# Designs tried in a protein design chat: VHH binders against Probable fructokinase-3. Part 4

Target 1, 345 residues: Probable fructokinase-3, of Arabidopsis thaliana (Mouse-ear cress) (q9lne4)
Amino acid sequence: MASSTGEKGLIVSFGEMLIDFVPTVSGVSLSESPGFLKAPGGAPANVAIAVSRLGGRAAFVGKLGDDDFGHMLAGILRKNGVDDQGINFDEGARTALAFVTLRSDGEREFMFYRNPSADMLLRPDELNLELIRSAKVFHYGSISLITEPCRSAHMKAMEVAKEAGALLSYDPNLREPLWPSPEEARTQIMSIWDKADIIKVSDVELEFLTENKTMDDKTAMSLWHPNLKLLLVTLGEKGCTYFTKKFHGSVETFHVDAVDTTGAGDSFVGALLQQIVDDQSVLEDEARLRKVLRFANACGAITTTKKGAIPALPTDIEALSFLKDQKKRQTNLKFSKWCCTASPC
Key: E = the ipSAE of ESMFold2; O = the ipSAE of OpenDDE; V2 = 0.75 times the mean of E and O plus 0.25 times the DockQ between their complexes.

## First folded at step 1 (VHH)

Design n09 (framework vhh_7nfr_2; at its last look DockQ between E and O 0.01; V2 from the best seeds 0.00; counts 0 for: pae E 19.2 > 2, placed apart)
Fold by OpenDDE, look of step 2:
Structure n09 (fold): chain B 345 residues (1-345), chain A 122 residues (1-122)
Amino acid sequence: as target 1 above (345 residues)
Amino acid sequence: QVQLQESGGGLVQPGGSLRLSCAASGFAFSSYWMSWVRQAPGEGREWVSSINTGGDSTYYADSVKGRFTIARDNVKNTLYLLMDSLKSDDTAVYYCAKGTYYYDSSGHFDYWGQGTQVTVSS
């Protein structure tokens, strides 16, 4: 793909950044845990970092506590080449934290320290509007919709981005425990649904939003709206399905030895946005879109091979290398199958 | 119980205008997309227009685009359809329909009003 010598389009990611505290010992209560590992995260922040690592231009808009954790998180963004001009620090509120409990059954429970946290307290008047207006793509989640004043800030940012001609990218990234109720979650998530140009949902989110357990094209298409350019449903190991006004299909993902699926979706989204930001016509070309989605799937897959979200996000070199290797494997498999069919033992 | 009650229909000459209203009750009106659907004699139901929860996004069938305007008042729990430049082909029973939290182009709605008759005739 000819690197058009022009200035890369800016992807602005809006939302929360927080630290997950993961117990060093599994199967115990938080109180019994002898220690915790810090896992920086936040879906929008992860997306920004993913974009940057792939060679894109990314910025993050959010609010952090004016504390050690907040500054640590901001430092992580900077270290990864994400523009932090959209970050505010709150002197009164603390950085959001989450304690992760790993149950014996492998399920994760979260205890959130957001009472309120700084990310929840972002106000419209604190927004770097110049930064937002400079966005070619404006990406956001749904967590910022949960409470005021951050909800209002989100809405203002969307408005400004849209008016400036940005592509709006929406990954709801459902966290049910953070909402007062499932109904409220649905209501608020869907309240801005028709504003998005690109929407990515997981199979779990699809079921949640539609209240339909059937995973088929009909169910997915129920989430379609006329302004939508691309609807994506990620299906974990099965890859993703895509829907546009003109075409729909599926792109398989790659089989890898998964260690941790954290951040895989963010990696996928980051890769997608990085690939389309400077050429949105890809969204109207099925062959090109499929190629982009293959790349996105690869990034997601790579992310699962390492622990954590941010540490596992691949660079462009890593992603390309991975894809090259996968092609070789496929060719070898085809050759081996051909040899076995040609020599009837 | 969800209730939708249409009003404002009547007889109008070609080129005339009508304003339909739909009073909604029994649900959180502001949380749902709303639509107008019409059924002409001997024909199936045809989607006419939809409006999002906030009222800032509106959608129209090609047949009515540029002539009809959908609006809503969430304080009054009322849906409106302003119909301008009416044609004979617009003659139908017009139904208010409750949507979902999102846009639905399927034309399948769970709740409908009783409808209001619109007749465009010289």
Scores: ipSAE 0.111, ipTM 0.577, lowest interface PAE 2.3, mean pLDDT 91
Fold by ESMFold2-Fast, scan of step 4:
Structure n09 (fold): chain B 345 residues (1-345), chain A 122 residues (1-122)
Amino acid sequence: as target 1 above (345 residues)
Amino acid sequence: QVQLQESGGGLVQPGGSLRLSCAASGFAFSSYWMSWVRQAPGEGREWVSSINTGGDSTYYADSVKGRFTIARDNVKNTLYLLMDSLKSDDTAVYYCAKGTYYYDSSGHFDYWGQGTQVTVSS
């Protein structure tokens, strides 16, 4: 349900929204699957919904097909309280679709319906510039960089947001199969690297961008640029590592029974941005940043406990309840060890 | 393998100029940021300059800003540092580094050559 955020700063998320079709059975090829479930997706859309579900103010800027699926996706954004005034519809192109299976040999099989899809046909001249100018935080990924005219729309949106004083947040969200080559992906991603104030990469993306298998501070710092305020490396179940000009460190995540990791990184990003949008001084205060990253890790962890991305994104009530439960479990464990003569000290 | 070979260092008088070059091989040079880092005798490493993949964004340490120019040639896979108005404090071994450098003296970076010695004395 849409929430009245009042005076809260606006987080604008720019990019793709699509439908993933996930097979009803595992271990089969795409052609062998007897059926598929619709899973609305797209990292920028997931971030916008994550912000909104946590009580933040969010808008989505992107293009969808003028078809049943495009209008369904716009409806999902509206239902989750995301401002839809940045959404455009393409009359000729279809909403982007992706089909993905895990074969019995362990390999993922992908089939994309993006020939071209509507999301890649967003033009600079159809951008809602007033919406973009109103952003306190402007968030984006890399799929919108792959082809024209969307690449030009992406670059224009970044320029307008930055000139209006927005904090730029970049999650490369690398999808290698969508790029013409790995080299083109690196080139385009690194071409906008210095434009962002905050960058979040996964450990897989760090390895890809640096071509270094060693996931240490040296490797991460090789991606630092002088104007960057925060570099984050997410390490899945191990949490995240943060780097700033003044300090760096790591924040552990939470042990949960993971069912589906889809959208966990988007949940983490949405939570981070929601926590800092109205007080960016957090980025200069290590203790406060660590607390924000602990909250972001909690949101990411919760997202893995349910199937899909959007259905698994926590509300603020769910996230706070989770954190209280974790504190109680830690207290009970310490008490049990203190009273048990057979336990390690 | 990744290889970076620096050249162009030497002895110059104060106010003089030098052009450093770094020949890169073993990776997609045009896909990476490149940096120059220096180390003076008895001192820690100091980041000097960085350039983005397309060469349209450049960054400089305050100590060299306005005197040094970083440039790249993606066709020749070569990084340059044009050093004007050299001062005795610029005396150091200069290293070519793949990627960006943390803008802090405690930062980490990759460099693959022997470096090139720059000595500024009268």
Scores: ipSAE 0.206, ipTM 0.650, lowest interface PAE 6.2, mean pLDDT 87
Fold by ESMFold2, look of step 2:
Order: C-alpha cells, then sequence, then structure tokens
Structure n09 (fold): chain B 345 residues (1-345), chain A 122 residues (1-122)
C-alpha cells in the first residue's frame, strides 16, 4: 500500500554527504585505533533517506568525489529510493571523509579530509534548478555555508526553491570544529535564519546561538521571526519543545535502550517533513502537530537502537508498529504506576 | 563592553519625521540581528522592527509598517530607524537591542541601549 511517488510532494535535501570513519575499538585516540568502520553519513543525506524509508518522495542535491566512495554514496541514495538527479561528481576533489572518536577522557577527536572536499565545490551553475523548483519542501543545514563556492550554491538553491513556493526547512546541525571560530559559525548560521519557515535546533545549539544558558520559552522565542511557521528545540531524551504563532508546548520522547544516537536528529527531521509535506495545515492544529512530533520522536528513538545512522533509519511500517507497541507499553506503565501507588510493586 | 548608544530623538509635530541612529561597539555587530523596541511611559516594551545580519530582510510591527524603515551599516556598526508620518501614539523612548527577534517584546534581549526620547505632540 506504498504511496505513489508521482502524487506526493517532493522533499529536496541540500548539502553534504560523506563517510564517517568510526574506530573499531572504543576509547582510543585516532592514532591509536587499529581500524575504522566506514559509516555513510551527512545530515542532509540522512534526512532524504529517512523521508524515503517512511514512504515519502525525497531528492538529494550535493556534490561527491568522482571516486569509489562518491559512487558508493550515490548508490546508497538510489538503493533507498532517493532521487539522485541533483548529484554532481567532481573529477578533481575527493569525497569528504571524517574520522571521529570519543577518547577515554571524554573528549571527542576529529580529523576531517575537507581541504577541500567535493561537497564544498558545488557551484551555482551546477545546480539542477528544475529539480529544486519541484520541491514542496527544501531542507538544508549550515555546513554548506562554510566556504565558497558552495555557500553561493546554497544561497541560489534556497532562492530558487523559495521563489517556486517551497517550504524552507533549516536544521543548522552545528559542527563547530569545521568553522574557523564560534563567532564565524554564529554569523553564517544566522545569516539565513529569517529565510526559513521551519527551524529545528538542539538545546545545545540554542545555547550556542543565543549565548544564553537559560533554557526557557523566552530564550527560544528570541530566535523567532514573523514568517516562521515552526520552531523546534530538541532535548534528546526529554523530547522536544515546539513553538508556532498560536501555540507552544512539548512532546516527550520514548525510552529505549540506546546503542548509537547517530542520525536520531536526522530521522526526527525526516519524519516531521514527510508527515507535513502534503498537508501543512497540521502546523496550525496543535493536536495534529503533537501527533506528528510523537511520530518524529518515535523515528528518532528507533534510530538510536541500532548502530549507524542510515542502517538504523526506520521504515513506515516499523515506525507505526513501534508506536502501537509503545501505546500498549504506556497503558501498561500507567496501570503499573497505579499498582505501585495502591500497593508496592 | 557591549555598548549601544541611540541618538536622533526629539520633539516633533504629528506628521513629522525623525531619523534615529544607534552606534554599536564592543561586539561583532554584523553577526547579530538588530532591533528597535519602544516603551511609552507606564507601558510595557513594544517591539518595533528588526533587521537580519546582512540587512536584506526587514520586519515591522503592524503599528509602524509603511511609516518606519529600519536599516543598518555593517561597516560603521550603526543601526538606523527612519520614522515618517509620526503620530502621538509613537511617543516613547526608543531602544536599540542586540540579538533579539520581534515575537515577544519581553523576550530575551542580551543588551539594550540607554534609549532616545521621541515625543510627538502639537
Amino acid sequence: as target 1 above (345 residues)
Amino acid sequence: QVQLQESGGGLVQPGGSLRLSCAASGFAFSSYWMSWVRQAPGEGREWVSSINTGGDSTYYADSVKGRFTIARDNVKNTLYLLMDSLKSDDTAVYYCAKGTYYYDSSGHFDYWGQGTQVTVSS
């Protein structure tokens, strides 16, 4: 009963796709690690795949190296039903690589092969403008803003999508080590803020952008602009808070045995966009929005239960089955709390 | 360290015009949205207008739309408010504010100037 791709709104995701290399052993420095597992990634690409796995129509716009990894990544997009007509290949630069470890002292260590990587070299004249004009939702992050020519390509793509009537969805997905400074990151992230219709940030990103450690509704609303339709602040295990012109509130997430949180935010965003692309009136109806956010939280939670980002992204049947199981669990938990109140458990 | 200094206020007749300026120092002015907020005696703060970091997007409260124009000069670190067709209801102290949006005038603002008085009376 899969939805027809010809009738659904297209979600176009713009930005980087890369390979994360994760140590085969935990707690070591990059130089101490005996080996690495390759993990395809990149937040915009993960969002596109998440949408497609949930039965939505997705496309990816970005640039990869004309190398074995670039063609592997393009293959992953195609295998997952993501429209790949927006992909360019750079014959000179390589596909971006990121080596990431969490050392035993709790410090994260990064090494990026982006000097430059192909994703940074996408030019405005390489954009598939027909594909971008067909977007009902245009989704992007902030990594494409770091350097030219990709910054200019990003700006052109946003302009074309907006002029064609797309809903602009922005998840900065801050990667502070990639920026020359925190001040430059704030400048570039905020430079496109007022163009977006939907913005999602984490609590850490909200603190970064506002320079305010107080996490309250006033702090979140200090980032509101009059044309924004939805501001989301994700809180990890605490779920999310949402703000619209007419209402605000919070939606709790699900408790799961987390294995790997990589890609949970991208799964959340993909689910959100897939649920609203064909009926944006949801954003004006708090009860319906809360159901969408509960679905998005479910997708994020499922994603944390498996290793990797892309392998862990749920299908629509898995997400719906999870929600039905969680509804039964929450009913049983409510009875269990009743039992503990009335009698010791 | 952060300094916001407003100027250009004064007494004008209804229908008159004023141009407010805000000199900014002690922070990376071009990195922040800038706003004008006003407060009449005995009233709460009212958001007036905002401008994004590059100056290419501007936003106005309904009460001033079409009459006021916000602008910024990122080379001189200066924020402006051009006020035309002034009404007695525009009488207020006008403040320059850093890092704010116009949704809730009591929202979180990092820094305020000392304000400049605008008085519209016959």
Scores: ipSAE 0.000, ipTM 0.315, lowest interface PAE 14.0, mean pLDDT 86
ESMFold2-Fast, scan of step 1: ipSAE 0.202; ipTM 0.638
ESMFold2 (binder alone), look of step 2: mean pLDDT 81; pTM 0.821
ESMFold2, look of step 5: ipSAE 0.000; ipTM 0.121
ESMFold2 (binder alone), look of step 5: mean pLDDT 81; pTM 0.826
OpenDDE, look of step 5: ipSAE 0.000; ipTM 0.265

Design n10 (framework vhh_7nfr_2)
Fold by ESMFold2-Fast, scan of step 1:
Structure n10 (fold): chain B 345 residues (1-345), chain A 121 residues (1-121)
Amino acid sequence: as target 1 above (345 residues)
Amino acid sequence: QVQLQESGGGLVQPGGSLRLSCAASGFTFSYYGMSWVRQAPGEGREWVSSISGSGDNTYYADSVKGRFTIARDNVKNTLYLLMDSLKSDDTAVYYCARSPDYYGWGSYDYWGQGTQVTVSS
């Protein structure tokens, strides 16, 4: 139910949460690593924490193992101010684990322990429907679509949220190795495409879904549907391109010394949703949307300056400070250029 | 009230040219993609061309590419179709249509009354 007292709108994020195990030494095989660092992960969980750290209201809906790792992850959500009333625990299955190997070329490789993991076993009948109905924004990805019974839980949660009047936000967050085939991934992702109000894809995901190597506006618009309010294509260091019914354009990101890009896209999504949850008319106002996307790009950029996803997600104070510092930097650069190239008289 | 009114149709000989206009009123014209859709006698509707709200993006059916040009004047709230090298197969009623989509793609929510184009000697 919507609050009449000035409470912030609730953003409910649905899907997986897991632990990434990162070797303490780079360039070695999984078996050769002498130790691992635990890093909490999962794009939907990262989005929920990003919203909360920016001062928004967030809840997470998903399933974890009834084990030390599942309770640790639930504790991390609670410590970061995320409502945990949507979390279920599976007594039989374990919390999902991913082992990541960083190759010498900087590329990541994954090995998953999901046979099945608890997140895959979320059933429609165990969903907290009251929590889902209270959402003003309902956010989800695609990992929860891969396997039953979680696919059915995902579809039910999405439908309940939509019927309650929530804005549906979709980040496919494609993880090809988890799908039985690329064809199945495209089929399942596109089967729910027309249900979302907001969709964010990366340039890699755009190429995957369209099967088109050309990364132009026409390719992006081939994914447009009549009920979509906002389509976003993230372009890494080039920023993002936005498409609406009335306008389209691009917003540049910020130059930072990137340490770890993990969670940058999730940070961007969380910031976007936090900025629009209480005023969706932003989606129809290009100048206001550009300001929101600049803020989202700032949050994504900040997240790359620190190791890990969750520890690197900015607070609202950090994001606003970053934006002020960038404006001061731009002013100083403009002044410097003017003094170096133009006559004082 | 949204209104779309076509004009400029008529009888022309094969190889001739026509300029169709569509006067739009009752909405902020530049916010909407616009399309031309035609219907030949005894046939279904056939999409001809679309233009984005800004005019920066234009799209054409293969049957008219290189012969027709879609344009818009957002100051005058008017959509145009410039038709060159007309063929007998271009004979149809031409409708101006508004799309809720900025690019002019998708279903149409408002239609004009149509203007008749006849290509015959």
Scores: ipSAE 0.000, ipTM 0.133, lowest interface PAE 18.1, mean pLDDT 85

Design n11 (framework vhh_7nfr_2)
Fold by ESMFold2-Fast, scan of step 1:
Structure n11 (fold): chain B 345 residues (1-345), chain A 121 residues (1-121)
Amino acid sequence: as target 1 above (345 residues)
Amino acid sequence: QVQLQESGGGLVQPGGSLRLSCAASGFTFRSYAMSWVRQAPGEGREWVSSISSGGDSTYYADSVKGRFTIARDNVKNTLYLLMDSLKSDDTAVYYCAKESLYSYGRPFDYWGQGTQVTVSS
């Protein structure tokens, strides 16, 4: 194979990459906003970069516009060590853009430049099948299911990866405003549910998919299927719950001075996949899985301490330093509680 | 550590009034827009009201316009919701929410634990 990173398995992330335009001031309409900050995004792209920054091997499969924004986004992937051999460029369509702001009546005003955007025009016949077959883990979301021809490309990529022996990882990453209806979103997401080996949902997504307000183990297990190896429900500041065939439980997250939660879930997923890609037996060992989820929670927590998604994703050095710092804090706290009150600290 | 703590909920008769408060800590409160979001039994989340970072602009859902008033105190780092002429349909858990400027499709990055408002005779 042309790509060589020794024993490290390749994680291929499939889907959209776009630019979010974030207003410099809140509480005004799109037309009244004096300016916007350009923020590269897209959950599958964030996952690929998260894997790479942690020292893993990652590739991105998707389509961008043959325009300045598309080439900028491809450059960001390359600069962050992501294999770009799966990227296609559409000559006719533009790179996807999103503008989000508040209207004067308090409603969210969404302006999506997706009529059609290049990411939704990826065809099955232009997929890099050799790259997809090289994946030990194939990760994807749901935006690529919304319209043809990308839905067919998505289904083909999943089939090729699964036949090649890849572990399929699914983060629905529901973006309800992009779907024609909530029912279409549920139908399309559930249509591929039983194909995945690992699924991560948020509590909001769990409620959406089950149409059940009760966030208990019974509700989560209603989404279980016989081929699923791991179901994760993320709960923000409360951490996550995990479900396997043999065991289930919860792992708390880390308390940090957070400024922006954008990309925290993608960071969590990237860290999880990087930790298990070369040793999937972790999924059958609760103690080892709990350690992996603690690492993933650390990466997610670090991502909240900085603005944006991509700039906030931790390196392996940063993540390990964070974990060592947390262990030192625990040791110091235990020592302080054990010592007498006269200690100077 | 970002924390949002709601208070002021309770049982009230139709036509009554309540004042909700949200104590914020762990971030520069004056720099972010804030919102109230509610969740009624058996229903999804419903946005209720938002206020700009400086308090100069306020926005309301059609269901609460003219009855609810959102306010903030940037010195005390506290968000308020003044609820007048309460109806049975206002029965919900009310959440204080911090606005995210960098969240694609998700407008809020932090939520409080909520405070229960029950409007019943």
Scores: ipSAE 0.000, ipTM 0.278, lowest interface PAE 11.2, mean pLDDT 85

Design n12 (framework vhh_7nfr_2)
Fold by ESMFold2-Fast, scan of step 1:
Structure n12 (fold): chain B 345 residues (1-345), chain A 121 residues (1-121)
Amino acid sequence: as target 1 above (345 residues)
Amino acid sequence: QVQLQESGGGLVQPGGSLRLSCAASGFTFSSYYMSWVRQAPGEGREWVSSISWTGGSTYYADSVKGRFTIARDNVKNTLYLLMDSLKSDDTAVYYCARDLWGDYEGYMDVWGQGTQVTVSS
């Protein structure tokens, strides 16, 4: 059912949703941590909630365990206004869990409970094809490519969405420890590269995929393909670079007192997709694209000011208030700079 | 505590050179665009130069382009301004600033105390 009068385009996000267990004390090993906070996670789920909190229409397609954690996660999606009709439950496998800490030397320590987890067991034949066909934007990552049958479900969902006319958005969201090898990760991630309309990579992912430590435009453009409409390279809270067929450039981000960077990239993606879902001509207008990327950077920055991913994702009111405050401070600085030398400032 | 501290200013003759340094502390220096801003006696602030968080992009005011070089050391949390072919018009207090928007968008949220540069015979 199509609406001719103001119904927002649907953004369908496909992939994993899990629980991250984060130590209550930083700088210690997993075994030394006295306790953990459970944090709902999964980049595709974070993107769906980010879209919904900004006033967009979002649905999630994935599989959870038929367990307390799986039903809790589905409840969180519903509570945040995400359409849950694409969620399947596996009776045999458990909901995915991840334990992660950042050691004082900067190295991450991981322990995954994915042997197999329910998200890995999504089959092509259980996909909600009507929901996928209704997508105006279809978003996905690479974790769903790692194992069968989910790899086949992923490929079928992409094909169905593309045939229905959806814009395909790809954020590989590389998690090296989950892949059998770095070579397999590159091969599988790049195997679907040419199918996406929009791709976002981080600086770490750019280095990984190109095997080049140089953070220059030539390195980024080595990932370009003829059918790509937008390539984005994010540098965390540092901003992003954008590449199209017609133009390229950079948009700086906003300084905030960062508490937790988890979900900042997902917030950025959700904001970008929410802004372009109903008007793809933005991708061909550099001034409008820069404005959208500034909004996406603001959403990412806000997400770092609070602990966890989902709890930190901004509403449209919060994002607009933040941008208004930034403009007010910018106006005050410019006014101060232009004060007449004969007048007290 | 977030702070910026400049050094390296002084009296120099026209055509001379100076190297300004700015020591940053209390924040992740490598995550911010950094700028140099100057203020001449009796005048408003003038943006001089900016550098991206990686050092891969640099920007200069037309008045200093080709004479000044901005650089950063993210390991030492230090910003530099290498000033060559100095002119009397370069006489100013030079401020190190943390820049949230970069080149000409210029919202500066943290400032140093400044270092005086005087170009005179």
Scores: ipSAE 0.000, ipTM 0.115, lowest interface PAE 20.1, mean pLDDT 84

Design n13 (framework vhh_7nfr_2)
Fold by ESMFold2-Fast, scan of step 1:
Formats: structure tokens, C-alpha cells, sequence
Structure n13 (fold): chain B 345 residues (1-345), chain A 122 residues (1-122)
């Protein structure tokens, strides 16, 4: 299909896409639930859609089952403007499924049906290498590293993208229950650590990878590598901390009435990559990087205000409107406090 | 004690053939996917081929497709790699590896053999 975005850089997101099944009633076990709602999932797919909704060019590389669910997921990517030329279908294996229990305390539990699923059966020989070579940014996670043949497909895709000059973006997206052991997860994740230009970890992932409970700049910098251009540590409601070769700092997020945090990190990553794909000099300009991270935090915050990941991902219009509303609220708050004549503290 | 023992490597001329074997012990062989992985001198490990526990599903790296065949004998607990039309670039140590199981959601390679050397030269 023709595209008016010929001058925009392509962001290729590599990895899994699956269906999450969420009980129709909260507080019950999976066996007690009378029904389930289908929710499309997968961090790499969420990133691709986030980029596209913000007006960027995105493609997805992965494998789905040649079944109703696989074709439904491919349709969702197409409907959201994501290039589907990197999608393969497996005739033998099913599309991956996850069942998500929402407990009465608001916490989530996962049960996976991946024995093996189609997404883990992607082979190096079926990769769309021309699409991967066209990437200005190549984004990936860690689920695709867990088992063969997908691990070898992942390594080949990274190699091809890097050789073609792409910026490599890594979000480990650690899912401990899918790994044979915590030690295997650390070993595999750290084996590709020095290949990425940009890495985002959460605070819990930072603790896991460093095996250090102290959440400070020293702990984060223990993961720094000379090839790294940007290290991000996301801190939930406290925002994010950024590290580069020349500077480091923190950017606060936005206070919103959060309904569902699913996809907030993916939204943040998609927004970041969309903002830098055509001007990577932002990574060397602290003022400009702070503006980009503020935008990414806004996209993440918006994503928490609605249920699910994909339905909650903002358009560029929604993100800009949100930022204008936040500036107005901050201005009104400052004006109100100034006019109240109350003593500070 | 879980063990994997490779054999069948050797020196062969370009265009030649070799059959690698891997004897497995200490686990229920038939329920685990098995893989062949190779490592050339000075390089990282490269995946070559995998086979499901039943033997029904087989997968190959593009570099070996049409030349190599993976097979297993679940009665003898033995994995095979039949290599045809060997090239100098196939020179490597070949490792047998126990991978994930479709029954127990166990992922990754948790047991490796000691390797068998394949050299394609005169």
C-alpha cells in the first residue's frame, strides 16, 4: 500500500503477539469465571500500534497461528496502520493464549498456554529481511529469546538490523514464569545487553538484573555499557530516570485516575521511539530529551486511564490535548495558591 | 544425572556427508524438544535444527535447509543429525541440547552435551 510517510523513518517491532483472556467478573478463580473477554496482547505489538497511533511508521515482525485468533490479531495490526509484511503464520501451532486473573485486591495473575505457541516457532529462514533492513529503529523484548527456533530468529533479526544501521531498542519485558530459571533469564538478557543503543527497564527489572535492592543511580549505572546511548528506568507513578554518556536526570509523570496499567510501559516506549526516529540528536540534547520523555510519560499515563492495552493507546491528538489540559490545570493550581494568601507549608 | 553425549564428528571433504548421534540419559527423552547447535572457532553459538518430542515437527536454519535432516529415536533415547553436501562453513563443534517441553512449559536449553568436532577440509 501507498504511504504519504515516505520521509518518516520505519520503526520495526519484533516479537510476540497473543490473546489475553480476562474473566468477566473479578475476584473469582479462572475455573469459577462464567466467561472471558478477549484482549489482544504482546509488548512488541503494543509498541508497534503505539507508534502508528501517534502518526509514526511501524511494522511488526512475528509469527501467529494459522487460526481464527492469529488472523484476528493480524487484522488488529492492519486496522491500526501497522505494516503486516513481517507476519508469518504457523499451520501446526496455535496462537499463544494467556489467562489473566484479576484478584479482589486488584492484582493480576497469569496462566500461559504456550506448548509451544506459534510465536515461539518463528525461524530465521522465514524472516522478511528486506523489511528488517529498512528499519531506522529496531525494537525487541526478551520473550522471543526463551526458546528455539525463535531465539535464533531474534538474534538473526538483530544482526541484520544492526548491520543495516538501525538504532536497536531493547525493553527486556521480563516475564519470570516463562523462563526455566531466574539465572537463565539473567544470562540470556545480559548476553544481548551490550548490543542495544536504547534500553528501558522498570525498577523491579533493575532489582532483578542487578540483584541489588538499593534503587539508586549507582545501581542503574552498574548496567551501563559504552555502546549504550540511553538507559531508562521507569518508576511507575514517580516517572522515569534517564542516563546518557553526558547527563542524567529524572522526569516526573502525570497524576491520573489509573484504571488499568496494562500497556503503559509499551505506550511510553512507542512514544519515545516515534519522537526520536527521525532526529536521533535528541539523545545528546538534555532539554530536548526531557521534552520527549515528558511526552512519553503523558502517553503512558493516558494508557492507564482505560481498560486494556491497545484500546487505551493514545493518538497524537489525544496526547497533545492531554498535555494542554495538564498545563491548564497546573496554571490554575499556581494561580489559586497565589491568590489564597495562605502561609506556605 | 542428566547427560547428553555426542558422536559421529570427524574430517570430511567438501560435498561429503556425516551422521551425528546424541545419546541422552537421566530424563524422559520423548517429552523434550531437542536441538543441534554449533560453534565455529572464535564465534558464538549458532542454532542449526530442532525436533519436537514426538518427532512430528522439525525446524532448520536457512544455512542448512535441504542439506541437513534432524531425527530422533525415542525408544533408544538418541537424537540424530544427518548432514549432506557439507561446506567449509559447516566446520564447527556441534552440540546436542535439551530444550523446552510441550507438556510442562519448561523453556530454554538447560542441558548441553560436550560437543563433537566437524571439520570440512581436505
Amino acid sequence: as target 1 above (345 residues)
Amino acid sequence: QVQLQESGGGLVQPGGSLRLSCAASGFTFSIYAMSWVRQAPGEGREWVSSISGSGRYTYYADSVKGRFTIARDNVKNTLYLLMDSLKSDDTAVYYCAKDHTPIYDSYGMDVWGQGTQVTVSS
Scores: ipSAE 0.000, ipTM 0.153, lowest interface PAE 16.4, mean pLDDT 83

Design q01 (framework vhh_7aqx_2)
Fold by ESMFold2-Fast, scan of step 1:
Structure q01 (fold): chain B 345 residues (1-345), chain A 124 residues (1-124)
Amino acid sequence: as target 1 above (345 residues)
Amino acid sequence: QVQLQESGGGLVQAGGSLRLSCTTSGRTFSSYAFSWFRQAPGEEREFVGAISWSGGSTDYADSVKGRFTISRDNAKNTFYLQMNSLKTEDTAVYYCAARSDYWGTYLPDEYDYWGQGTQVTVSS
């Protein structure tokens, strides 16, 4: 897309932002935990911050409680350079909270303070439509589809962004315990599947949506639709697999000393969107797409090296330093036999 | 497509300074990383300096570190190479180049768009 102003294209991320409370000790139930550390998060908010830290333009559209936590979260978005003009505050409902522990038997305990939380109460009539119309990329997940009135707000925001010419980016970000049933989750997720230009799923989400335990190209392509530009399947430490109308392949990730995988997928998405927002022709060029996905894998890998999501998201300086360090570790440096006449004109 | 155009080249005495500019037209400037390359008579094209899409990271060839500075002005869709303490060995055609990705290697075949080049001549 042609823009001559010199401004970066705006990436608008729509959905939830919340606080996770993580126990100070492992191996105990929620009731036995002596204390918790607060970890701000929410996949759409993580994506917006990831874009901003990499030097992109990002805005967040969502609703928070008119409480200490809601204003703290809005402050975190502002501090990280995210445009907050799409944020609404609900006077009656509280900011979303989640408490998560891992029991000694390996079972996870969840306690959600989200029914109804402020993020689920966003109405279509309170959306900042001018902000949404200004998006070159409109990104969203599935938590905002679970209950009304937010489901209607989500559908309205998608419609407005699409009509304005935005690229629609969908990361289902399945949180099964928040849905009334697995069947309802599949139904709602698949109801908006054909609207997106880019979709990213994990291997677990691919299995869930297809109900097929075999992770092959046929299974992934069963989720393809004619207007989809890019389908991505993330494979954790094995990297990702990409599918387009013309080509498909895989890109390996980077080996790092992982501390916490929280937000790695959001980091990957933010890096991808930041790289393509001003030049979508990358999606039609396999060599350029592979370079973008390798950069996105680097950002995801860096995010695993620190605790939490938001604190671990890399700046462009950090990402570039990481990539230079990886290149220095290679023996047998690439010797370019490419002559000057074969360089891009 | 992105089009790049250099300006600011010319003749200068050793020890002098020049500022090269590269203006872009077409698609949005701000998502690209930019570099300067040069080619001396009878030699291959070599890397000079690079700047990231944010402007937060720069890199330089060892031969120009401390003498040359790369910068960008997103409001003007322009990036620059400030060349100080010029030497006769800096005589070359200088090219600006753009890429949508940023890796720690600066090979000409890794760049997506190129300018036509501008001559810099440093006399003794």
Scores: ipSAE 0.000, ipTM 0.267, lowest interface PAE 14.7, mean pLDDT 85

